VH-VL binders against Interferon-induced very large GTPase 1 (GVINP1). Designs and how they scored, part 10

Target 1, 242 residues: Interferon-induced very large GTPase 1 (GVINP1), of Homo sapiens (Human) (q7z2y8r1479to1720)
Amino acid sequence: DKRLFVLSILGLQSSGKSTVLNALFGLQFTVSAGKCTQGAYMQLLKVEETFTEELGFDFVLAVDTEGLRAPEHSNKSKDRDNELVTFVIGLANLTLINIFGENPSEMQDILQIVVQAFLRMKQVKIFPSCLFVHQNVGEATATDQTMDGRRRLEQKLDEMAAIAAEQEQCLDVTCFSDVIRFDVNTHVYYFAHLWDGNPPMAPPNPRYSHNVQQLKSRILMTATQESRGNIMKISDVKSRVQ

## First folded at step 2 (VH-VL)

Design t4 (framework fv_telazorlimab)
Fold by ESMFold2-Fast, scan of step 2:
Structure t4 (fold): chain C 242 residues (1-242), chain A 121 residues (1-121), chain B 106 residues (1-106)
Amino acid sequence: as target 1 above (242 residues)
Amino acid sequence: QVTLKESGPALVKPTQTLTLTCSFSGFSLSTSGMGVGWIRQPPGKALEWIAHIDWDDDKYYNTALKTRLTISKDTSKNQVVLTMTNMDPVDTATYYCAHRYEGSYWAFDYWGQGTLVTVSS
Amino acid sequence: EIVLTQSPATLSLSPGERATLSCRASQSVSYMHWYQQKPGQAPRPWIYDASNRATGIPARFSGSGSGTDYTLTISSLEPEDFAVYYCQQYSSYPYTFGQGTKVEIK
């Protein structure tokens, strides 16, 4: 009967999973045993009692899909990845899409799969929330949060949306914003390298801490909005997972 | 300076569980961007990545070995533990633990000396 | 799984000669690292992200490449350079290593 917030993380290198969880809940949560279900690693976290009414939920279910970006040697493997991503996006109140580095072609398969999943969700009138997190970008890009980086991502998302729409025969979709409510200026976060100078003795990058606080604010805002609108209970998750 | 050292049994019988401990100094897994991985090398063969764990407790496993592997860390003890179930003679290898770091593009930049694990009845 | 193929398997050369080691990936990779390993020793980091020398690595070593083709070059071999060199991709799980190129004294 307890209220649950489901956070899914998609990407190749999800070193930000605990950072996101700590941003939402600080050091005041208790971790239960994790489980792997349909290729996703799931971990239940109990929110400390002092925060449950403020946030509107009692538990966080963290879902990790790092195994998703395996090379494809068969059509069945690719179909399973599509099913997994559709499943975790459909289950989640918020999905974080982790993009590693600045080369969009490296993330093309992941972006294509997630756009296709969002398009399928739109067809059944499910509108999940998502945030894009770019890690391992140059300091200038992270500091400036430049229009060039955001425009490049938007262009790639629009291309993937057009391709997915053609494959799914959705003639009313021409760009990513037709698929999901998305603002490239507010739903994308850039994280520079953690360290300045020569590793491993270099000091922590101060800009990284600032970006974590901004992401924390957005995640908390999204979590409270979702908990007021569409609160999921643990019994609901059992029905969807099993 | 960063140092790592593997410890565990030198001999394991088939079907038994292997537990290896990596003890390290010169860094902490409470420090953002730090991680520890396990890599093995069968005698005369290539390196094979097994698993790694990062400062934020994110865990990653080699897909071919996933069902047999558990990795955990004890930040206060500066230790990372790897457990591999159902050992087979083909798992005979030198097992290394290594530091990984975001600033080194997550390369394995400091390695332990390695510990040879022989699987034989 | 991304397969890394290193060629040649063995280079038999004399000190002072140039060595060129190839690493070819079965699909495009974004990050390629190189490691040096001597008999009885752990691997050592050598080149990060295709072209960045690890701390203390001599200037005679250079890395280059992108996509599927990567090269490690030693401009003039010194006695301490005779070793096995492994490439490793950091683009997708599972991380994979090449089979190694052994640089041995002729």
Scores: ipSAE 0.000, ipTM 0.402, lowest interface PAE 19.4, mean pLDDT 74

Design t5 (framework fv_telazorlimab)
Fold by ESMFold2-Fast, scan of step 2:
Structure t5 (fold): chain C 242 residues (1-242), chain A 122 residues (1-122), chain B 106 residues (1-106)
Amino acid sequence: as target 1 above (242 residues)
Amino acid sequence: QVTLKESGPALVKPTQTLTLTCSFSGFSLSTSGVGVGWIRQPPGKALEWIAHIYWDDDKYYNTALKTRLTISKDTSKNQVVLTMTNMDPVDTATYYCARTYYDILTGYFDYWGQGTLVTVSS
Amino acid sequence: EIVLTQSPATLSLSPGERATLSCRASQSVSYMHWYQQKPGQAPRPWIYDASNRATGIPARFSGSGSGTDYTLTISSLEPEDFAVYYCQQRSNWPLTFGQGTKVEIK
């Protein structure tokens, strides 16, 4: 039975989350075939033996969700998404929340889903680890990488947490930090285009590469520190997946 | 300069499988935010979206047609391929491929191929 | 699926007149796009995100609307404007188009 770090990524349909997973895993990992269960695609990645003692785990289980939606019209789709989000967050040692582009509606939808899920988990004394990844940020949206952009995100998270708490009658929750351990200055990563200029002749965007490396370092550090009190064994995941 | 062009058979018999290829230039499906979709139009009728594929290989299908459809890409050849099984005379239409930049939920079809007419008859 | 209903089905006008085309969605839509199509040609992007003109589209075209009701307006028709116009929503899968409004001479 080997040591397993579970990394989950969730996002709305067509959010580019598979691009992030692909960029994160390279020379240190061997990718195996994936499988799908309960609407989540699972990929097992083997840590090369030279790194297993250094990192403190033998495998990474990458869990990718089929595109989530917070529909403005159908309760059936919303119930499915809520169940999937709860499953994925509950399974993971660390969850990446992927936001794509500058679509305000899409950003609001994903934030609503995750805030509601975290609030529900708080009520059962579960405090998941999460990082926000905002993809496809253009140069015109450089404010998203500034203090103003981060303040706006924090404001929106606080507003959504307050509304959800009022609906659940949780008077001890007034902001997002009351729901989950979160610092907007250190738990949000912004990714511009992968390519600088016109592909296919353009070289990789240096800012994108830098951000990928920083996110990867944060993920590996979190895994190494054994967040959530314990690193799971493969047998533990088999019990949960079945 | 972005161009897309559809290719495939002009005539298909009922129950056969249709294979259409979209060949493009001026962009790459390895570029983050790019996607290519298929839209069809029966003679004298409205446009109907069929399927879409993104740079990260995410695939989406028209719900009514989903069991008959497969979309794939060959990034090195700048091609997207659509297959549709069990063709019927009602599938007679002009088939277009078109590009989206960004996500299809955040983008519109900004460049279109000329279309290829597929007639389904014996 | 979201159903888009365009009205009128046909709009018969003379050059110089104002044209107003409607697109109504069966449920609230965040983003609506418009395409122009002439006989024997592929559709062309015309208006995106309700009110933005695509590249090269004349200023006489404008789009407006929110929720379930969207409008495409041509302030003064030119001969090249006689065509079929389709609306398209991008809020929900599957993507859907309206049935089209034909703007014809006379």
Scores: ipSAE 0.000, ipTM 0.395, lowest interface PAE 19.5, mean pLDDT 74

Design t6 (framework fv_telazorlimab)
Fold by ESMFold2-Fast, scan of step 2:
Structure t6 (fold): chain C 242 residues (1-242), chain A 121 residues (1-121), chain B 106 residues (1-106)
Amino acid sequence: as target 1 above (242 residues)
Amino acid sequence: QVTLKESGPALVKPTQTLTLTCSFSGFSLSTSGMGVGWIRQPPGKALEWIAHIYWDDDKYYNTALKTRLTISKDTSKNQVVLTMTNMDPVDTATYYCARMEYSSGWYFDLWGQGTLVTVSS
Amino acid sequence: EIVLTQSPATLSLSPGERATLSCRASQSVSYMHWYQQKPGQAPRPWIYDASNRATGIPARFSGSGSGTDYTLTISSLEPEDFAVYYCQQYGSSPLTFGQGTKVEIK
């Protein structure tokens, strides 16, 4: 049985998460793909033999939720999305949380869903690793990766954690770092627009390609570190998915 | 830089209570995925796990010692305190505190220097 | 509790030789870790989760195993490698250590 690194990507419906996943790995490296009962799309990627010793795993399982529905009116939609998110995060060694654009309400929705899932998982001693990816942001926001920008995100995450803790009656949780292993200085990536205008006439944005390479490098580094603590076997994943 | 240091009495009389403090820097026990544990080693013997505490105040004790043990944390002071009642000469050992972290499978990745506790009349 | 048995208790070898240390658990473990300890010093993190080297540990050290049987291998002993090595399981309370294998100079 071979060693497996599970990488999940979460995002709201139409948030561009498939674009990020394809940019990182591409479909050409997939040895198998399919949709599981929970609604996630899975792609198995084979690591070249010459790199398996250094990386500590033989395969990467990429898990995409194919689109979480932004909650509009009903709590029922949030409950279904929370179940899917809890499953996907629980399966993963590393979860990418993809936020598209700069709409505060949409950002709040995804953060609420993710924080609630993480808080529930805390109760069973599961502490997943996560990275935040902000896509299609304006140049001012994309270049503002200063302490001030990261501090604002941390404050928002802390607010969501406090709200979730009240709902779940967890008196010992006051901030996001009480819920999951997270460092705002090293776990947040800002991505420029993919295009310098409207396709097909617009050229690709070189800064987007640079951002993808930086994130890819971080994911590979994180994969090496995460394979230290909770590497899975392919048979273990099949038992959970099938 | 991450450091841990044990402090407490070097000599304890039989039947007395031992209190050891682990003081640390470079990390916080308010950070999820962190824990601190206590391990002891009698002279010339193997390592024995005593207890550990997680950032969320969950506590675990060695079953053989559980009735004698209390572990607590003070996150504002960066300290973890271990108390062991009814000390006996067989409890003579070097006592270590060490950090545990989720990403390495709760491996004890940083250790204090240890403090020798001798139990004799 | 899960009992860890290390063998041999003492391994007498010369520099340059290969060392193979065994750790056998009384039942399947979730995680197996290894620590190196020299006289008068605290244990040092060495191998975690069966096969991963801790930061700074030389490539000559490798860990392997699953279930109940685990091995620590030193491909070519250096003078600084002579020490006591302890295995330790995580996943079942109480946490337990093996009794140690002493690697000493012949």
Scores: ipSAE 0.000, ipTM 0.402, lowest interface PAE 18.8, mean pLDDT 75

Design t7 (framework fv_telazorlimab)
Fold by ESMFold2-Fast, scan of step 2:
Structure t7 (fold): chain C 242 residues (1-242), chain A 120 residues (1-120), chain B 106 residues (1-106)
Amino acid sequence: as target 1 above (242 residues)
Amino acid sequence: QVTLKESGPALVKPTQTLTLTCSFSGFSLSTSGVGVGWIRQPPGKALEWIAHIYWDDDKYYNTALKTRLTISKDTSKNQVVLTMTNMDPVDTATYYCARIEYDYGGFAYWGQGTLVTVSS
Amino acid sequence: EIVLTQSPATLSLSPGERATLSCRASSSVSYMHWYQQKPGQAPRPWIYDASNRATGIPARFSGSGSGTDYTLTISSLEPEDFAVYYCQQWSSYPLTFGQGTKVEIK
């Protein structure tokens, strides 16, 4: 039975997904890909033999939720999104949460669903590993790497956590850091145009390359730590998601 | 000093796969800030962008053609290769390779073009 | 996709006359470039980022515009200026070109 690392990506845009995976593992080999019954798209990647010793796993299962932000006005749509997000986070060793600077209400909806999922997991003593990737949508020269951007995100997360805690009657939760181990200064990565596939990208910026390397290092560190604590076998996933 | 040159077959039969190679000199795709792409022009018609690849191996495809296209680079050989499957007579065109500038997305240097005719 | 509409399709003018070529985008674009193409030749970069002349391009050529409306102007046509001019956007994929404006001798 082989060892599996599950990487989930939440959000709309994943045009940079292959770039992230390639940066992590060098040369990759896709074994299979498809859609599971919950509506997530899955891609199984074989880790090159030379890296399996270092990383502690043989395969990566990449899980994508490209359809998450599709607008809908019914409570049924909201329940569907909540179920999908809970499934995806619960399946993953590490979840990347892709945040856009576009429509504030759409960003707020995604954050609310994500925070509620984390709070539900906290109640059953599951503590997922998560990183936030913030992209400046439609602004080629903008970089949202200032303290103002980080403060805004933290305020939104704290607001959503307080609302969720009130709804779930969790008296031990007053801010987002009570829900999950989170530091806005180290768990958020800002990229101009990483996920959009749009050619008017920012001019070459050393900060972009540095942020990619930092994200890579964080993902690899998390993967290595998780592989020693929570390794999943491929047979476990086949019986659960097929 | 920057030059690009297209090479590949002049005649392709319907349903066959077309493979075009762009060989260039005067720059390298190991250097950041540039890419190489492909543009085609059917006889008497407008220019149509096909695909390009940047120095960091980031690839972009025309959505109308995406399922038929593969672009790759060999940095050590200074070559970019385009593969297009299931050729049709409407794909008859002059195919150009050109260097794309990352900063503004314009094609600053062009090859001479190679005419590819698709006929039975 | 962003559609670029060039007008007029053909300009029939004499040397010494002013030419004004229009390129209109179906939505706002970040970068607009212009290329000159003569029969049997590859396109040549002419104007990049709306208003910047490429190396070696004569001062009689000027580009202007922003958002959805862009213009290429030739203040006084020389014999070598008779060609087809294409605009190209770099704002969203797929990259698109206009259909071209042919500047021909009257």
Scores: ipSAE 0.000, ipTM 0.392, lowest interface PAE 19.5, mean pLDDT 74

Design t8 (framework fv_telazorlimab)
Fold by ESMFold2-Fast, scan of step 2:
Structure t8 (fold): chain C 242 residues (1-242), chain A 122 residues (1-122), chain B 106 residues (1-106)
Amino acid sequence: as target 1 above (242 residues)
Amino acid sequence: QVTLKESGPALVKPTQTLTLTCSFSGFSLSTSGVGVGWIRQPPGKALEWIAHIDWDDDKYYNTALKTRLTISKDTSKNQVVLTMTNMDPVDTATYYCARELYGDYWSPFDYWGQGTLVTVSS
Amino acid sequence: EIVLTQSPATLSLSPGERATLSCRASQSVSYMHWYQQKPGQAPRPWIYDASNRATGIPARFSGSGSGTDYTLTISSLEPEDFAVYYCQQYSSYPLTFGQGTKVEIK
């Protein structure tokens, strides 16, 4: 039975492309990939033996929610989406919440689903870690936008938490940090374009390289902390997927 | 709302240079993660990707055509310009410009101009 | 260059029939997209990343496939579905399109 770090990616526009893992982690190779019964795309990556003791895990399982509330799907189901998101977050050691273009309506939709899922998990004492990734931020105003963006995101998360708490009758929840460990200054990353793979392969934006390294360092730090406290085994995943 | 529109000559003589302009609104090529590409289609034939340029002035060309192609942008005017040298009758096609978003790898070309027909004949 | 081969070149069918369109790549592709094009119009994104319907696309359209073998299926043709469909790979430069499959009325 081997140790497993589960990384989930949520977003209205995200896909199951494994290239993000090659960009974030350069020390593993794919063992298997495919869609699970719930509809999420899963990719299992084997960590090089040299690094398994340092990191505290043997494999990385990447999980992506394809087609979640996709505007293109004329028969999309809100209940199905909520079940998929709850499953994916519940499986993960770390969840990346991908927000593209910072559209307020689109942001509210994904945040409502995510906050509701985290609140339900709090009821059964599951406390997953999460990071927010904003893509497509204007370069000329990046510093001011990231500051204003963090403030606005925190306000929206607090609003969504209050609404969810009222619906679930949770009297001990008044803001998002009551739902999950969250700091808007350290859990939010702003990128002009997160995955600089296809089409631009060479030369990549130097600013992007630095931002990717920062996110990568945070993910690895979270993985190391999880491996010392509460890491999953592959048999645990089989129990949850079967 | 996002719109793109191609402009340029309808008729070009063999050996001449073609210059096409894509004018757009509803987005800016100063926004990171945004690019604009050119695709052409000869009458009754398949689509052929020509070139693209993105927000940081990175340029990509179809290898079969690259010696004839130059793509540039004017961010302040919301325009992308494609230049193609040594035109031949086989280059007769409808030329489209289209938007590309990089932050979402699953994204196709999501908004297209109406296309402009360029006929190459003497 | 990744070569995309679409088959058949033409499908002659009646409304209500099922259409199955194939797109085969000369090597494994990361992302495959489909576009619909009607005469005198620009192509429209139709299916992206093999299986996802674009905005407003009816449920009768479905996509499937991975690696080198991809399929677009229309479960029951409506009059507005008669068009040319192109596949496009988004795996490596240069970006390439298939030659198209024309779905026409019998």
Scores: ipSAE 0.000, ipTM 0.396, lowest interface PAE 19.3, mean pLDDT 73

Design t9 (framework fv_telazorlimab)
Fold by ESMFold2-Fast, scan of step 2:
Structure t9 (fold): chain C 242 residues (1-242), chain A 122 residues (1-122), chain B 106 residues (1-106)
Amino acid sequence: as target 1 above (242 residues)
Amino acid sequence: QVTLKESGPALVKPTQTLTLTCSFSGFSLSTSGVGVGWIRQPPGKALEWIAHIYWDDDKYYNTALKTRLTISKDTSKNQVVLTMTNMDPVDTATYYCARLPYEYGSGWFDPWGQGTLVTVSS
Amino acid sequence: EIVLTQSPATLSLSPGERATLSCRASQSVSYMHWYQQKPGQAPRPWIYDASNRATGIPARFSGSGSGTDYTLTISSLEPEDFAVYYCQQYNNWPLTFGQGTKVEIK
C-alpha cells in the first residue's frame, strides 16, 4: 500500500494547477485518468521514484473545484457550493484557497463555507491545513500592497469565523486563528504575474520565483509533518470518498 | 513584558515521575498563534527540544521521549505543565520553557525562562 | 528527524578577528534560527529566518544561507561575543538544534 498526499485547490484553473504543481516540484508528474465526483475533478499524480523518499509519499491526489462560483442568488447553487467545499476540504491534507485580484470580498460566501467546514472538522479532530494564494496582484508598491491585502483578508476571515462560531455555539472562537493555525504573514502567498502559461517564454520574475519557493517549502513541510501519523494510503481513499 | 518561569523539584529519584510547571505573564494561551515549548540541556551538552503545546491544544512531542511525556495547559492560570515518567540519571538537565509566537515557517523561541536544574540521583 | 551539524565544534579567536560558523542540515530547510548562550544563562534569540537580526543584536552579526547550508558570521569579534551558538530548524517536528559551536578567546 502506497502513501498518498491529498492536495485540494479551490477556484484554481486546471491549467494554473498544472503550472503550480510543475513549478513547485520542478519535475513532470505522470498523470492517470481524471474523475469528476460531486463537482470535484480528481487526478492522481505519481511522484517520480527519485523524490518519493525525500517527500514521504508516493502519489499526490490533486482535487480541483472549477465552476464552484455559481450565481449567488440561487438556493441550489448555495447548497451545492457548501457541500462541494466541505467535501474538498475534508478530503485534503492541504487546501490551497486561490484568491484572484486585489479584493477577497468576492469570495465572501466561499470564505464563510470554508470557515464553517474547518470549525466542524476541528471538533471531530480532523485538522486541515490551509494556505491562501493571492494571484494577479497589480503594480502598487510591493510592501504597501501586500500589507493592505493581508489586512483585508484577515478582517474577512475574522468576520466569517465569528459568524460561524456563533452558529456552532463556540464562544471561545473570536477570530480565524482560533479555528485553524493561521498567521496572515506566513500562510498567504502573493503572485505578481498571471499563472496562465507565459513564464516559460518570459524571463523569470524574481518575486514570482521567490514566492514559488516559499510556497514549495510550506507544502513540503506540511506533507512531511502529515506523513508521521495523518498521511493516508490509497486504500483509505475509497473510505473517505464514499 | 513577557516572562516565563519554570518550577518543580530540584532532585528526583530514578523511576519517579517529574512534573514541571511553566508560569508565564504578558500573554495568554487563549490568543491565536501562540504556543509554549520545553527544551532541556544536560550539563555541558547541547539543547534538546522536548514538547510543545499551542493555544488550540495541539501538542507535539520529541519522538524518542514521547511515551514518557505529557504536556497540558491551564489557560486560566497562565500555566503549562510537563510530566515525564520513569526518570533516569541521563535525564539530569536544566529544563527551560519558552514562548513560540508563530508557527509554520515563522517563529522562534522568545523569550525563554531562566531554567530549572533537575538532578536525577539516588 | 532533521539532523543539524555545526562546524567547527570550537573556534578559538582573538578580539577583532572574523568568525564564520556553519550549520548543515540533513535535508533542505527554509526556516533556520540561531541562538547565543553564555555560561549559566538561558539561550537568547540571535538570528531568525536565516538572516534577520533579533532586536538589539549588533550589526557585526549576519546570517546567510539556504537549503542545507547556513552560516553565522561575526565580522569583528568583541569580548562579549565569546559564547556558544546554536542553530535550530523550524521546518519539521520534532524541532532540532545543532550541537553548538563554542567561540572562545585564544
Scores: ipSAE 0.000, ipTM 0.416, lowest interface PAE 16.6, mean pLDDT 73

Design z0 (framework fv_zimberelimab)
Fold by ESMFold2-Fast, scan of step 2:
Structure z0 (fold): chain C 242 residues (1-242), chain A 121 residues (1-121), chain B 110 residues (1-110)
Amino acid sequence: as target 1 above (242 residues)
Amino acid sequence: QLQLQESGPGLVKPSETLTLTCTVSGGSISSSSYYWVWIRQPPGKGLEWIGSIYYSGSTYYNPSLKSRVTVSVDTSKNQFSLKLNSVAATDTALYYCAREWDYGEGYFDYWGQGTLVTVSS
Amino acid sequence: QSALTQPASVSGSPGQSITISCTGTSSDVGGYNYVSWYQQHPGKAPELMIYDVSNRPSGVSDRFSGSKSGNTASLTISGLQAEDEADYYCSSYTSSSTYVFGGGTKLTVL
């Protein structure tokens, strides 16, 4: 039985998740791909044999949601999103939270869903790792602008954590770092526009490529650290998915 | 075991072009996990990053040196090279080649022994 | 020099703990957790001791640890030993997608 690292990706509809997935795995060999019964899209990627001993796993399972959506007219969509996010986070060794553009309302919606899911995980003693990816940022490499963005995100995460804790009667939670291991300076990646011009005629933005490669390296390092403890076998994921 | 070895002239005249080559053994340059890097150390001073190259040929240079520097890679020989044109006395330094774990991660895990280059007439 | 600020020298006795600071700006050390530390013995190439602020490569003694607060990263060596006597350099990623190094610190074990 082969060793598996599970990477989950979630974000709102039109959040650019497909762009991140393609950038991370466009050059990787995919063994299988499809949708599970929960509505998540899954891709199984084979790790090059040269690296399996260093990394401590043989395969990466990438899990993507169909895209989270704010309910338009009923609570059924909200219940589906909450169930799907809880499932995806619970399955993963590492979760990528994808935020696209500058819409504050959409940012708050995804942060609320994510924080509530992590708080539920904490209550059953599941502590997944997470990374935030903020796409379509004009000055992704400007430190002052990036630091302002990180400060705002941290404030919003702390606000959502306090609200969720109040609703769930978790009096020991006052900020997001009480919910999961999180450092705003190392767990947030800002991505510039993918293209310098009108796609597909424009070349890729070099800064975007650098940020994707940095994120990919962080994912692999996290996977290596996770594999030193308890790693998942492929047979284990069938039990958890079903 | 991975080893990196610098080679090139120890003396270059002002205004000429410095050419150094790094030979990699015990591992492949054609790896998607690494960049290959030139770093220098002037006498009595700290380290200065010159540039990084990916096996596909993509390069990233120190802005202070960008107009004068070219890094190239030859995957068939498992080598990469540095060309620095219009050298001056301030380019006198110990030149290292190194392996970088992904661009932007900020760390260099294997280094060559370094080669001293003196710019003098 | 566009270098990170390190003390020129630091000293300690065997068994003590010493700390070497590396101060930058919000555009490098303060803005990113991509700080690495290198040990250089006389006549030898630098050797990686710490990466990503606090991570140790395989084979590096657990006496070496890294941390960061604001614009200052720190390398701490506990249980100081004679073999730790060397020059230490810090490095950081920058907002310009480049690398900068510190001026170096000479550690003397008394």
Scores: ipSAE 0.000, ipTM 0.398, lowest interface PAE 18.9, mean pLDDT 74

